# VHH binders against Daf-12-interacting protein 1 (din-1), part 8

Target 1, 171 residues: Daf-12-interacting protein 1 (din-1), of Caenorhabditis elegans (g5egk6r2213to2383)
Amino acid sequence: QRWFYKHFPMVWTGRLALKSTEAMINLHLINGSETFLNDVLGRQVTEENPRRDSVKILQRLRLDNGQVEHIYRILTNPEYACCLALSSVNNIENLKENDTNLKSHFIDYLINKKIAGISSLGEVETKFKSARVHVFAPGEIVNRYLSELATSLHDYLQNTDTRYLLIVFTN

## First folded at step 4 (VHH)

Design f1 (from b4 with L99S S104E S107E Y109S; framework vhh_7b2m_4)
Fold by ESMFold2-Fast, scan of step 4:
Structure f1 (fold): chain B 171 residues (1-171), chain A 124 residues (1-124)
Amino acid sequence: as target 1 above (171 residues)
Amino acid sequence: EVQLVESGGGLVQAGGSLRLSCAASGRTFSTYDVGWYRQAPGKQRVVVASIYSGGSTKYSNSVKGRFTISRDNAKNTVYLQMNSLKPEDTAVYYCAADSGTYYEPLEESEYDYWGQGTQVTVSS
């Protein structure tokens, strides 16, 4: 995990929720607008845009029913931020449980269902009412995207047993 | 709400043809995206062909050029014409429909409709 801290800025720490399970994650920006991401997630600098401490997956996007063009539109959106999500190292007491939850209840769940997880941030009355979070597990789509965009990161991830999610914010 | 019933399966010799039918009940069937899936013994269920509400089609590489998916919205029916059948096409074939919405509620079973399946056996 320290390799990611060295190479990509950590832009957010918080909870990712799916059904009754939560995992604490750190987001590392790998592509896109940090300004857009901060506007969507907040900075706690103003009361109008307080910082979010959690993202809950309430919807899905199927990856196995011909939605390839829609997925590529997500990944090529001009107002977006693409992040790598890693298990948070800030909670040493529960680190193993958190990492296991991320793997078994998020990564394996998304892979086995062949879906991406979706959250609509705009439902909570934010500046960006159409803002969405797209949560992708490792797989063909993510591997293709990273091989073209971030070759060194892709090589690192292929050579290690790093548990991660690719999280894409769009307007 | 839609309910799906598959028919047209059976035993056929390699090189033969079968036409599967997926009959739907419901008033808004024309707005649904419909797919044919298959599952061989001991294998995972995989997509074979899809037809979208807009009329576009998509095929898996293993059946492209041999299978044709089509729909008749007036009859609430989707068809899978299977030509040049091979022993490896042996499987239970399932019809599935969804509302055509890209973003769906998390619980799959509430919004995806599946038929009971129809057995296709291709002898060598």
Scores: ipSAE 0.202, ipTM 0.626, lowest interface PAE 2.3, mean pLDDT 78

Design f10 (from s1 with S100T Y101G E103Y V104E L105P E106L D107E E108D; framework vhh_sonelokimab_d1)
Fold by ESMFold2-Fast, scan of step 4:
Structure f10 (fold): chain B 171 residues (1-171), chain A 124 residues (1-124)
Amino acid sequence: as target 1 above (171 residues)
Amino acid sequence: DVQLVESGGGLVQPGGSLRLSCAASGRTFSSYAVGWFRQAPGKEREFIGAISWSGGSTYYAVSEKGRFTISRDNSKNTLYLQMNSLRPEDTAVYYCAADTGYYEPLEDSEYDYWGQGTLVTVSS
């Protein structure tokens, strides 16, 4: 945990929702624009810029071989924000239920259906920027990304059997 | 807006083949991802397969992969389902459905547009 926090700043804590299930997650920025991410999710520097507290998956992208290069370009675009999502350790009372929900209702769901989860975040009067959110479970595309651009992180995740999602904010 | 009309359903013998068509009218069909679904009497609707707007990407339910093939002809605004090695358990009403974007609805039931269905009966 301390090694991970040192290398990848935690930028957001909130709810990820899919159908009737929610999981509390921490986002750690892996690559891309922290400024863009803050514009989308908000900063609580003043009460004029509240934060979004949830992201709801309402759409899907099927993961076909022909789309791999296009998706990889999304993951590596420096104008976007690519984050690692981990089960929130700030929810100790419900940690086991939260981790189980992340695994069974998000990770396994996406893997079994061979999809990425998609959310569309609209502009809000409180100055949140619009964004599209791509939610990836571990798999061929994510493994390629991590093995090429974040090998030490990939090794850490595999050695610890850590449950994770890769979440990319795009515009 | 798009309207979908299925055709090609009917009676076929076990082990036979059948091709269903779905004709789209209204807005350009080539802008939509489209899929096939079926519902047998007394059972829930199930997903068969989907094809991207360009025809370059296809996705099938595991049980149907190998027996069923989905294709499209954007110049004719038509979606096809080729069904081979048909079995009595394939008896169902078959529906086509379309989605308005590159990103599909999360659940199969949430597709934007649906056809009226065409009955396929596999029996001797």
Scores: ipSAE 0.055, ipTM 0.475, lowest interface PAE 3.9, mean pLDDT 78

Design f11 (framework vhh_7n9e_1)
Fold by ESMFold2-Fast, scan of step 4:
Structure f11 (fold): chain B 171 residues (1-171), chain A 124 residues (1-124)
Amino acid sequence: as target 1 above (171 residues)
Amino acid sequence: DVQLVESGGGLVQAGGSLRLSCAASGFTFSSYAMYWGRQAPGKGREWVSGISYSGGSTAYASSVKGRFTISRDNAKNTLYLQMNNLKPEDTALYYCAKDSGYYEVLEDTEFDYWGQGTQVTVSS
């Protein structure tokens, strides 16, 4: 865990939801605008400065039928924030269940169905910006992206048993 | 109340042409990307083409690139697919959808298209 904290700022902690399942995740910014991401998610948890405390996957994007070009447009959009999502070790009652849920109900689910998860975050009381969220599991497309953009991160992930999602926010 | 109504399908011989239309209502058509998808008998759904909200950017599946042209008329709230040099393998039910054209509702077990589609059958 310390390797990620050292190299990439942790920008958010919250719930990722898919159907009836949830997992607590930490987001580490690996590319793009921290300012944009803070405007979308919030900067701190208080009554005056709240954060979004969840992202719910409500749509899907098929990773077949010639959609590769569309996916690369998302991943290379200049007005975006790209994050690595890891299982949260803070504010969790059952760490084993959380890690299992992230693997089985998010990572394996997305891989087995050959999809990316999609969320649309609306404006809330003018405090948060709207954004579209793309949730990618490890695979061919993510591996190509990371090998080109973040070679040291890609090498680290290949040499460890790190469970992750790549989460991209766009306006 | 969003509605998309496809038309223009029919029976055509190999090498022929058809122009499909999609009439949109119930939303601001000029604000959304649009796309065409198809489903051939006994096969899964296939994305065919997409067009940006302004019409400035288009994308095509490799199987139709160079033969099909997607276009839109924002003043008429209508999406088009010009299909040239049709092949028997283009036989399918063709669907129209809004948004980026690449997104589906997760809750559905099947690809969610707004209309019933228009049938294209290519013979000989």
Scores: ipSAE 0.018, ipTM 0.369, lowest interface PAE 6.4, mean pLDDT 78

Design f12 (framework vhh_7b2m_4)
Fold by ESMFold2-Fast, scan of step 4:
Structure f12 (fold): chain B 171 residues (1-171), chain A 122 residues (1-122)
Amino acid sequence: as target 1 above (171 residues)
Amino acid sequence: EVQLVESGGGLVQAGGSLRLSCAASGRTFSTYDVGWYRQAPGKQRVVVASIYSGGSTKYSNSVKGRFTISRDNAKNTVYLQMNSLKPEDTAVYYCARDSGYYEPLEDAFDYWGQGTQVTVSS
């Protein structure tokens, strides 16, 4: 999937896993809770939001077939059908003036909007090369998703200037 | 859908300047991260500069200090101001929505313009 260069509280949001066999990230304006939540949770698919082949998209990240399969399997998991990814290249160059904690603002947003499946925020922070990766998932499963994604994300983060990647899995 | 149209290319002597424009139609422009790319004959298309929705910018090492990317969201236009041009800057310049991937997608996910030719003579 594409990794967006976005800063919260900016008005862009993506969604993944529209159906059990597909996942894609689209950018959408977060000007209303219902549209944002439907996009993040994959609750409604319309002709304006066509389904796409996630495996084909993930191949663009220069991942091998095993790494693509790992991401595909995680993102099409029926128990956690949606996720949201935010990516920024360099904190000091890509943040607006006065923004000192993108992660905290994002977490506050998720809690405040009461996104289904985030009743408690499980979090793992790890580092790949010089990038920080934060994985958020309901309950105790955050470590599992991080471990399964690690090999698939390693090449992307090794070969880009990405400094912060925030991944959220929701129901 | 969104359509991107580049303009402002041309012939210029080394040390000169050009300003490229990328005008968008359709979707709101401030929602997207937009990049300028270039492709010289026989070479792959490479990123030159990006401007993110929040206004932050990023430049390739080859142009840092010489090029400036900016946007006017009210006019749905992104600009690339190119100063101190060198013969190695000769290429077709494209604007595109930045997908955040390591390399451009093969799919029609990304919106690309037609390109504008920049030629820098020595």
Scores: ipSAE 0.000, ipTM 0.115, lowest interface PAE 17.1, mean pLDDT 54

Design f13 (framework vhh_surovatamig_d1)
Fold by ESMFold2-Fast, scan of step 4:
Structure f13 (fold): chain B 171 residues (1-171), chain A 123 residues (1-123)
Amino acid sequence: as target 1 above (171 residues)
Amino acid sequence: EVQLVESGGGLVQPGGSLRLSCAASGFTFSSYAMSWVRQAPGKGLEWVATIYSSGDSTDYVDSVKGRFTISRDNAKKSLYLQMNSLRAEDTAVYYCARDSGYYEVLEDAFDIRGQGTLVTVSS
């Protein structure tokens, strides 16, 4: 946790929602544009750029039906921000429940369905009309991406058995 | 120019059947998941059914499972909804909707382009 927090700044804390389930997450920027990420999520509570407190998964991208080129475009998009999502709670009583919800209702759900989660443009409320949020669970695609982009991070995640999601923001 | 043209609606008695059609043009139909969504009088849009791009997988809202069947013909660029055992609560304007081509709907957030087709179930 300490090594990770030293190298990758926490840029956002909020709720990730899927159907009727929510989990509190911290986003840590690992690659891409922090300014683009701030345009999507909002840094400050203002009328022009309000801080978002949730991201809701409303669509899916099938990973088992030959979408390799599209996935490649998401992961190599020139206007993007790639974040690691970790379980977050400020109350000890909720820590285990939140971690269990993240695993059971998000990570396992995405893995078992062989999908990535997608957030709609309306939900994102960005100045970029084509902006999307892509939520990937651990797996072959994410492991390959991290092994090339952030080898030390990939090693850390494997060695600590950390529960995480890879969240990619694109325009 | 992307166009979706719904047809097949009408007045039908409870317990009756209707088959809705949607003719698509202006895009590569076979690349997109397609859905039927409806809007009952005075209510918002409700997702009804989705069929994924290859036609091998379908999803339905619980209230129509076993009564409605969604299908597609990629060669004809057409989407269908077979509606059996119709109920008064099925009364709505029905729209066909396109997903992004790679992203498939989980809820009722759709790209609606057509005028819809009215289904009225009453005696």
Scores: ipSAE 0.020, ipTM 0.391, lowest interface PAE 5.6, mean pLDDT 77

Design f14 (framework vhh_8h63_2)
Fold by ESMFold2-Fast, scan of step 4:
Structure f14 (fold): chain B 171 residues (1-171), chain A 122 residues (1-122)
Amino acid sequence: as target 1 above (171 residues)
Amino acid sequence: ELQLVESGGGLVQAGGSLTVSCAASGRTFSDYAMGWSRQAPGKERELVAGIYSGGSTYYADTVKGRFTISRDNAKNTLYLQMNSLKPEDTAMYYCAADSGYYEPLEDAYDYWGQGTQVTVSG
């Protein structure tokens, strides 16, 4: 767990929303451009350069055979930002509730519908660049990607039964 | 940039049929999810039908069983076949396009046309 935080920097903390449901997550950059991600999400919470505080899922992408090559092009593009999203907890007493919320309202939802979640983040003059956000639950595509990119991380996540999403930001 | 031009609107009697078309130019049409939205005076815009790059379709409950959306990628054209038309179907009909691999949860498309008026009398 220690090597994970050393190798994959935490770049953002905020809310992930789907309909009326929200979960607090931390994003860890695992591949791609940190500079692009910071341009999209912001660096700090101030009146001059605020950070985005939420990402809202408003669209879907079906995970049928026709989309597989499109998805892999997105996940492997070095100009984009691919992140691991983990449940954000400030103490151990809330761990079970946060894990259950992330699983039932996001992970299981995406798996049961056989979709990825999509968000569109608008451009804000001098503060944020626009981006499209792809939210993937654990599954065949994500497992294949992680096995090729970070085998040790993939093994760790499976062995610890860690609740996660893979989130990629594109232009 | 993708440009959309609707056509085929007009006056039709209740119970009749009409096909509206949307011609696309510019970027590759087959990459886009396409939809038809309508707006009547004093009403909010309503997404009535969608067809995605993989061919799956969506219909609003108000038109399900009466309207059929289809696309011809070779002709860069989107169609909405409207059967059993009702006076309540009277509206300006708009063609819209999204990135082609994404299905909207709501009416959220990247490109819009100018619209074509459909009037159902009776």
Scores: ipSAE 0.019, ipTM 0.315, lowest interface PAE 6.0, mean pLDDT 78

Design f15 (framework vhh_7b2m_4)
Fold by ESMFold2-Fast, scan of step 4:
Structure f15 (fold): chain B 171 residues (1-171), chain A 123 residues (1-123)
Amino acid sequence: as target 1 above (171 residues)
Amino acid sequence: EVQLVESGGGLVQAGGSLRLSCAASGRTFSTYDVGWYRQAPGKQRVVVASIYSGGSTKYSNSVKGRFTISRDNAKNTVYLQMNSLKPEDTAVYYCAADSGTYYEPLEDAYDYWGQGTQVTVSS
């Protein structure tokens, strides 16, 4: 995970929720607007700064019915923030359980169901902007996206078997 | 919630034409990608034609040049114009709101398919 900290800023730490399962994740910005992401999630400068605590997956988007090009348009929207989500190293007391939950209840779930997870983050007065969140597991769509736009990251992920999610925020 | 209703099927002689309609109700239709699928007896359901929210279209090789898909967003309707029909086109035709642009609840499966409309082409 040190390689990610070196090359991509960690922009947020919080909970990702799916049904009754939660995992602590770190988001590393790999493409798009850090300003937009900060307006949506809050700035990860100190633990006392205002920020959203969680992103809850409440909807799904099917990936198995031939709309790869449409989904790719979401991933290449110029007004977005695209992040790599990794298991949080700051959750040391239950790190192994967190890693297991991320893989079995998020990554494997999304892959086996052939879906992306969807969250809708509401506007909170002057504190946070609204956003739609797309949560992608590793697979053909994500591999194509990363090979075109983040070649060094793609090479690293292919060589290390790193467990991750690609999380895209749009307005 | 999206509800899709197909119409326009029927019996036609080889070389004839039919126009199928898929009427959508519920949420804003113009943001949806919509496809026509067909299923012949004893065969798998296969895609026939798709129209994307940006207006681009895609056709299966078996119907390319004979079928035309179009949309009228003001009427929340997608059409499939079928020309030069062959006996091999006999199938139940289904309209689907493509889940690439259809967001559905995580724990509940929405039926994004219509009930289908029968097309029979006699030789």
Scores: ipSAE 0.045, ipTM 0.455, lowest interface PAE 4.7, mean pLDDT 78

Design f16 (framework vhh_surovatamig_d1)
Fold by ESMFold2-Fast, scan of step 4:
Parts: structure tokens; sequence; C-alpha cells
Structure f16 (fold): chain B 171 residues (1-171), chain A 124 residues (1-124)
């Protein structure tokens, strides 16, 4: 808990949506371009700074179709932004519900379907750059990535049984 | 404005054939992979087939492999699905979907207000 927040400070807070279900998430940048991420989402420095408030999954990418090499290149591209997404709430009353929604409606859904979730964020003139968003649940590709590039983080997530998604912003 | 208009559905007996068409407008058709997705009565949206922007690569859900053929005509901005050896389980509303330049697909149950599609009924 303390170790994670010390090394990977929160860069964004907002809603992740799939169908009629939403979960509040915090994003922590673990690899890639913070500048690109800020251009896409906005920087959460003050309440007055402009930022996107939600990411909605509208498409999917099959993980069982032999595109592992392409996906791995997306995860490791330093010009992109690779983030860890954790459950977040505005108050303690909703913490368990939000965590349950993240697991059942996002993590388990993506794992059972063998897919990554995809979102497209449109350009907002002078405010935000466009981006494609890839939402990955824990699995073989994510485990390979974390084992090779973020071993301490991988160990932490496994030891704490933390529910997470890996979210990558690309152009 | 992106528009996709499906046609070619109808009633057919098991073992019969149908050819679906999709007319696309409002985007550079040849730059995007295209998919067919379907929704059976009382079920969620199911991906059926995808074709790359160039037409050089295709993929299918296992239940239709060897029976369905996806194709495109970039000059006419049209997508097609040739359906052979139809089964009762193929009964669904079929929708044309635009992919985002890679092997990406419309998410299951993602579009509550998507156009009417084209109805395929396989019944004896």
Amino acid sequence: as target 1 above (171 residues)
Amino acid sequence: EVQLVESGGGLVQPGGSLRLSCAASGFTFSDYAMSWVRQAPGKGLEWVATISGSGGSTDYVDSVKGRFTISRDNAKKSLYLQMNSLRAEDTAVYYCAKDSGTYYEVLEDAFDYRGQGTLVTVSS
C-alpha cells in the first residue's frame, strides 16, 4: 500500500465505464511518457486544471488471435503511457461496492472473454489530444510485461492480492 | 457523420444461403478493418467476422468457419457476408461495424441505440 503510493504517485482519477457499469479508478504511471498522458487526460494538479473525467470501453481486442507480439510492443513503447489502474472512491461507504464492480464487471469480464477493452478518446481542440486506450486484465501478456519490466511491482500486486487493470494510452 | 447501412437479410431454411451487404459512408473506408457482429433473440452482441482494410486478412468466430465468407469492395465502399449452410443458431440481427485500423471489434452489448441492422431468420 505505502510502498506503491511512494513509488507510483496517482496521475489521474476518474470513471471507467463498460456498458451500464462504472467504476472509479486511480491511474499510476508505471512506464512511458508522462507528457503524452498529460496531453491526453489533462494533469490533476489543481481542481481548476482541465482534465477528462471518464474513459468508456466501446470496443474489444481479442487476446487469443495471435497478436501477442503487437500487444507487447504497445505495452513497451516509451512514447505511450502505461498505467496501473486501482479501485478508488470518494468515500468509505462505496469502497467495497466499487472494488466488487471493478472485479466482477471489468476484470472477470475481460479474463472470461479473453479480450482487452478498447476506448477511443477524441481530440478536444486546444485542450486534449486524441488517443486509443487499451484496458488489460491480469493474464499471460500482463504477467510477462510486469515480470520483465516491473518485477517489484508484480511481486507487490501478487502478495497483496490487489485488484488491478493495466491501461495503456496510445496515439 | 459515419453511417453504416445493412441489407440482405430474410427468412431461409436450414442449409440455405444469404448474402448480407453493408454500405459505408462518412469515413475513408479502405483505412479501416470492418466486422460483422450479430445479436440473437434474447442474447448479447456476438462478433462474427473481421476483414482488414486491404482485404488481405480475415478472421471468423469458430462456429461459422468454413460456412461464412467476409469480403469487401473498397471502390464501392461496401462490406459483404456470404452465409452458407445456415443453421437455426445463426438466427440474429446482423450489424456492420467499423474497426479502428487494427484487429479491434465492437464490444459485446456496447451499442443499445445502434441502427436496426438486417434480420436473418433460419427456420423450417
Scores: ipSAE 0.019, ipTM 0.403, lowest interface PAE 5.4, mean pLDDT 81

Design f17 (framework vhh_7sr4_2)
Fold by ESMFold2-Fast, scan of step 4:
Structure f17 (fold): chain B 171 residues (1-171), chain A 123 residues (1-123)
Amino acid sequence: as target 1 above (171 residues)
Amino acid sequence: EVKLVESGGGLVQPGGSLRLSCAASGRTFSDYDMGWYRQTPGKQRDLVADITSGGSTKYGDSVKGRFTISRDNTKNTVYLQMNSLKPEDTAVYYCAAESGTYYEPLDEAYDYWGQGTQVTVSS
């Protein structure tokens, strides 16, 4: 966990929700625009754009339906931010439960369904009305992406049993 | 979850006409591409006709000029008007729904198919 804090800025802490389950996550920015990410998630200093405390997965993107090139275009969109999501809580007793929930209810769910999770962040009064969150579990597409754009992170993840999601914000 | 219910099948003589209906329930029909497929025993399902969420249509070569697909988004229904029916049109006809977008509701099934309706063209 210290390795991630040392190499990638922690840009957000909040709840990720899927159906009736939620997990606390930290987002570490690995590629893309921190300015775009802050505009989408909100800034703690800006009252007009208050910081979001949660992201809820309401839609899916099929990974087994021949959409691989569309997915890769999402991952390489010029107005985006790509983050590593790790389990986070302020209490050691809660950390193990939260990590287990992240694995069983998010990572395994997405892998077993062969989907990415989607959240639309567009609202009537949002600057980025078409903003979307794409939540990817570990797999071939994520490994290909990380091997090209974040080699040291890819090497670290291959050599550890780290539970993570790749979360991509797009306009 | 989308449920598709076909109706309008039956026995008809060569040269006759039938109109199949497929009623969809469970979510926003207008977001889906809709299609009609048919299957004869021992063969794969073949595309008869499809209609996109935007209204563009495509037909199988064997039915062009004889069949017409249409949709009514207000009634959540897709139709197949079959004219000049031939014995070769005898099959079970299936309604199908496919998301017209890459982004789908979280809990929807990957494939949406009706249970089929029998069309028999015979004297």
Scores: ipSAE 0.192, ipTM 0.598, lowest interface PAE 2.1, mean pLDDT 79

Design f18 (framework vhh_7b2m_4)
Fold by ESMFold2-Fast, scan of step 4:
Structure f18 (fold): chain B 171 residues (1-171), chain A 125 residues (1-125)
Amino acid sequence: as target 1 above (171 residues)
Amino acid sequence: EVQLVESGGGLVQAGGSLRLSCAASGRTFSTYDVGWYRQAPGKQRVVVASIYSGGSTKYSNSVKGRFTISRDNAKNTVYLQMNSLKPEDTAVYYCAADSGTYYEPLESGSEYDYWGQGTQVTVSS
């Protein structure tokens, strides 16, 4: 039988330690199954090894060192530090740009996890209002896209005034 | 380049057992997700079991409780232990490996980077 997976968004939160800026940046990953989180990490992300755990996840997305550096350059931009999230979603073929269901789930996640830097009710509403979902076409070659990812995401974030961005890669 | 070679197939009576092996060469195998697929005569290739680099496993409903997938990273080998075999388990069994873009196969064979040549399993009634 062919496998069918239920697409419940499961979220992993870790931190990317950026050597050049000595910064710790939150990275949010969503997958359609809890198995993905365990398989990618082998266990929960540890505070003692956030760099290693985050790099392992990026390597599992088949990113070479140059592509990882592109992502680090995006994450060191002060405007975007807390707004980039990477996800892989299984069995959801009809996702659209700014998908309402994924956006709602992502916003609920940010509220429930009490992401750092949110200190007032008005600020919470403002930040989450700017949340966006960007979806790549099924089967798109991520590695080709990532060669220009820094520029493309910078342009996208500037044009949409985005503070919380969920990037979705579909199977 | 990773090359996969399956072994352990053969003829067995219903109710019997076989253990298939998938040996990898050329790269460290521990970072790969590995799946077993099968293709019965006149049917499409379908997933049987998967083992991910972190050690988690998943099985098709038709083999749950009868088959066990495992890996030995020191030997670059993945195993499929098949117990309580039925005539409907007769198929060519394929090993497939992926370096980490997809963790749960959704289609018959299209998501994996590397495939073995297959090994025949025949279960007599």
Scores: ipSAE 0.000, ipTM 0.115, lowest interface PAE 16.6, mean pLDDT 55

Design f19 (framework vhh_sonelokimab_d1)
Fold by ESMFold2-Fast, scan of step 4:
Structure f19 (fold): chain B 171 residues (1-171), chain A 126 residues (1-126)
Amino acid sequence: as target 1 above (171 residues)
Amino acid sequence: DVQLVESGGGLVQPGGSLRLSCAASGRTFSSYAVGWFRQAPGKEREFIGAISWSGGSTYYAVSEKGRFTISRDNSKNTLYLQMNSLRPEDTAVYYCAADSGTYYEVLEEPSEYDYWGQGTLVTVSS
């Protein structure tokens, strides 16, 4: 057995817990236009160069240099726009609600844009039958899950008409 | 794209030990799931063990867990297989393999891996 996300568009939402003495990170991957992302974020990210800001935030994490480089390459690809937003969401109930909301918006985007020929919820379920949404447990090391995020981003970008990615860090 | 090169194979006596290395090219090694496989002449390629990118999770074929240990050093882009209490039946070409996106499940089938080394021969003979 193995995951099939490498061959299918991937929807990924979750929470990354740093070490027990550090803040949690809530990571959401969504695909959308600039206007769609602005609607979701309420224009919290208003910088002229959101990719530059996203890279700076990731570089502040204490990560393996290889993982930072890998994510940096993805985020700085000129064919993709990506946004990184800081959120004040810091409790499990709010994170779950936010995760569900962002995933729903991404699914709606897939259907509305007919990504990978998807035009209905049933087709989303069929295409993602073997794909999973990963939920990160508190106390897990960011380096472990950031590696998984990096490979998921690679597969996601290969398999979708991805213009925009949203990665959200919480306080 | 990752290139893998195995080394450390050779002739050993029954009951002996041997450590194999797998050198990976590129900074992306730390983001791959990596495993060891072997293939004896006329037999199918069989799973030995796998290790997550961080080295925090290891899984072994049930029959091998007591004799073989898999480890990795991401700072050196290297994967290791420590083989103890070797038997003539362990004679095979040993391969390392990497998969670019499956850290959530242990991969045991050769077809599930994207990148392969050329192999290194281990001969266990008196």
Scores: ipSAE 0.000, ipTM 0.105, lowest interface PAE 17.4, mean pLDDT 54

